# Ledger of designs, part 34: VH-VL binders against Rho GTPase-activating protein 19 (ARHGAP19)

Target 1, 207 residues: Rho GTPase-activating protein 19 (ARHGAP19), of Gallus gallus (Chicken) (q5f3g0r98to304)
Amino acid sequence: MSLKRKEKGVVFGSPLTEEGIAQVSQLIEYLHKNLRAEGLFRVPGNSIRQQILKDALNSGTDIDLDSGEFHSNDVATLLKMFLGELPEPLLTHKHFHAHLKIADLTLFDEKGNKTSTPDKERQIEALQLLFLILPAPNRSLLKLLLDLLYQTAKKQDKNKMSAHNLALMFAPHILWPRNVTANDLQENITKLNNGVTFMIKHSQKLF
Short names: E, the ipSAE of ESMFold2; O, the ipSAE of OpenDDE; V2, 0.75 times the mean of E and O plus 0.25 times the DockQ between their complexes.

## First folded at step 19 (VH-VL; framework fv_zagotenemab)

Design k2 (from g3 with heavy chain W33S Y52S Y54S; at its last look DockQ between E and O 0.71; V2 from the best seeds 0.55)
Fold by OpenDDE, look of step 19:
Structure k2 (fold): chain C 207 residues (1-207), chain A 118 residues (1-118), chain B 112 residues (1-112)
Amino acid sequence: as target 1 above (207 residues)
Amino acid sequence: EVQLVQSGAEVKKPGESLKISCKGSGYSFTSYSIEWVRQMPGKGLEWMGRISPSDDDTKYEKNFKGQVTISADKSISTAYLQWSSLKASDTAMYYCARQEWDYYFDYWGQGTLVTVSS
Amino acid sequence: EIVLTQSPGTLSLSPGERATLSCRSSQSLLHSEGKTYLHWYQQKPGQAPRLLIYEVSNRFSGIPDRFSGSGSGTDFTLTISRLEPEDFAVYYCMQGTHYPLTFGGGTKVEIK
């Protein structure tokens, strides 16, 4: 269901609102139609076109993304930018440590013994629970985003963007705490990336 | 419970057309690809190709490209393997299997035996 | 295409013995993403194959602990630590790292 814009306001750099989600949904819907571009979300778009789009979204001006004026890379990069400019990551600061522990927790069997392979079902269940306690706007946007990334990854033969590649692009924006460096997270980067990869791959089961 | 149920055994003559089916249940059909595997009598397993039901994207092994057609009907969670003109050499067991992301087949159909003889 | 060579072709053993099956690849199965998509299947007479091990060493759900997988690059091994009567079957390795997907020729584990 397409969310329609109700109010005009600044979207980028602001806390997540229903209006913000409605604006971003336009980008997501456009991208769903344009997933074949090689290196989607990796290849940067044109900065001038991105700024035009950003300004239009912030001012509440109507945008025609199908006019041919914009490239999929512009829209994709802008979506990443939006996520990166949120005051906190999409998964919030509150649940960061929980996400770090999910992979570890799922390596135990019913008897409490460590296993070599994570239990996928347990991991799914854990994520489902975490997502239920997210703020409603965050959960809504997360669902839209993960669905988009899922569909993008499904077309990896064409766009060359696997779930893992996409996770590398998005994990810093949606999961990493703000005001931390890669060095600060170095020991956890693999876990975080794997976690987001898992979310993308199993997104259809998480909501 | 995840299940793949294939159509019954077929006895055909050379030159006849055939379409066999694989129906998935117990899971989201469009979230997984269906893989087809041939096993000739007393021989090993051969990957034939696959279909992604979500977008009908197909891949074929080179020896099967143009020899068979893989298709799917999402509305009834069913994948198909078909021949326009069977040969005696097409006599084999045909399996469908489910694959998600990691290129392993976690669930298999029971197989469809196809016998082509004059 | 990647050729998988399994050895031996036939392995004759008694219940309780250790079985070691080899699968060699013509090329490295290490994927650019850092994963190795080598898998093992078991097929009993008159039945469809079933997944045993995925990604070299991970047991699939419901697979007993006596089954283990190891290896890297081009050399892989399936080990059955202690053969049970139900373990006598044909075992296939498969690679998913490169298209087309390919199977090994299989190893038949038979009762001595």
Scores: ipSAE 0.400, ipTM 0.769, lowest interface PAE 1.6, mean pLDDT 92
Fold by ESMFold2, look of step 19:
Structure k2 (fold): chain C 207 residues (1-207), chain A 118 residues (1-118), chain B 112 residues (1-112)
Amino acid sequence: as target 1 above (207 residues)
Amino acid sequence: EVQLVQSGAEVKKPGESLKISCKGSGYSFTSYSIEWVRQMPGKGLEWMGRISPSDDDTKYEKNFKGQVTISADKSISTAYLQWSSLKASDTAMYYCARQEWDYYFDYWGQGTLVTVSS
Amino acid sequence: EIVLTQSPGTLSLSPGERATLSCRSSQSLLHSEGKTYLHWYQQKPGQAPRLLIYEVSNRFSGIPDRFSGSGSGTDFTLTISRLEPEDFAVYYCMQGTHYPLTFGGGTKVEIK
């Protein structure tokens, strides 16, 4: 009982815990049932309903997402908010530059010169290793998130959300440098988005 | 190793039914669509349609819609192309190919020659 | 539907020569995502097609460096820098930017 009172209002803006993952997984499970919503993750939900839902999660109240009181866009926006409000990005500050470097891995030609063709196999191997050294709660939530985004992208003919579109929506919420400036983010935004696109497309091989 | 293995050549008469198969191995079958491509004798390649085996979602090119049926059985990693009533003009080589992302076909089956003659 | 026009229909060359194959689209192949889904395949006699180049210029795994692709918008080129005996085949471009997916009519590269 006393642990519940200490935990009130702790889900958003707090370090990631197994309990926080359990609460957020309700949002993810609901979204798996609603992948056909056009513009999912791009079209914002209603701000009032989002605040009601956020308050309920922070209070530790069980959520009935199937009640019909919430729209899929409300839940999708809240998932992005949760990720972006973490004290540290889901992919961690420590690995920010590793992700940029992985996005630049390309094949070499017969003469040993670097080409513009992505080295898909090497990128997969690098991400597998990087994910293995994430903190356990981060790895667990990342797996759930990337599977959700993979399944969303697979239904892009219905929901109009490609893996690239999803990466644009999620990259700023899961990966940022410790000391971000507008110039640093702008200079690396294409690599960041391409890296997250790659994670979404190949998520089933990364875990 | 990724492979798509198609059923053997067929010799049929007009009006007969036919179902040809494409079995995938060496990869996660449900992660890829199966694309069907026709090549009439001495001619180029024509996209016929596709199926996503995970949810059986199909898409057909307009001239093949209603003329063939594309289906899959994901439990045995197999896609099918079926005619209820063959015409002589269906004489062609039929390929299956897989596509994951970005609309390119990375691996192809060996082809199934269908000959429809009296 | 997108028409891909390949030229020439037949290209007669000797081993060691450079081959330049053209593919022209009836409309731009730039997708709203900023990608161009123009791909090249090789078909040898009696064989299935095989992927050479994806997304204009990316060489598929195992494809020799002598194959390269370029272009944008509506005009695309496949280049074989020095023809080898095994390169005498038919080459097809394909677009995936617009449904239905369509192929060009092919360019036959034959020995002179």
Scores: ipSAE 0.593, ipTM 0.824, lowest interface PAE 1.5, mean pLDDT 89
ESMFold2 (binder alone), look of step 19: mean pLDDT 93; pTM 0.944

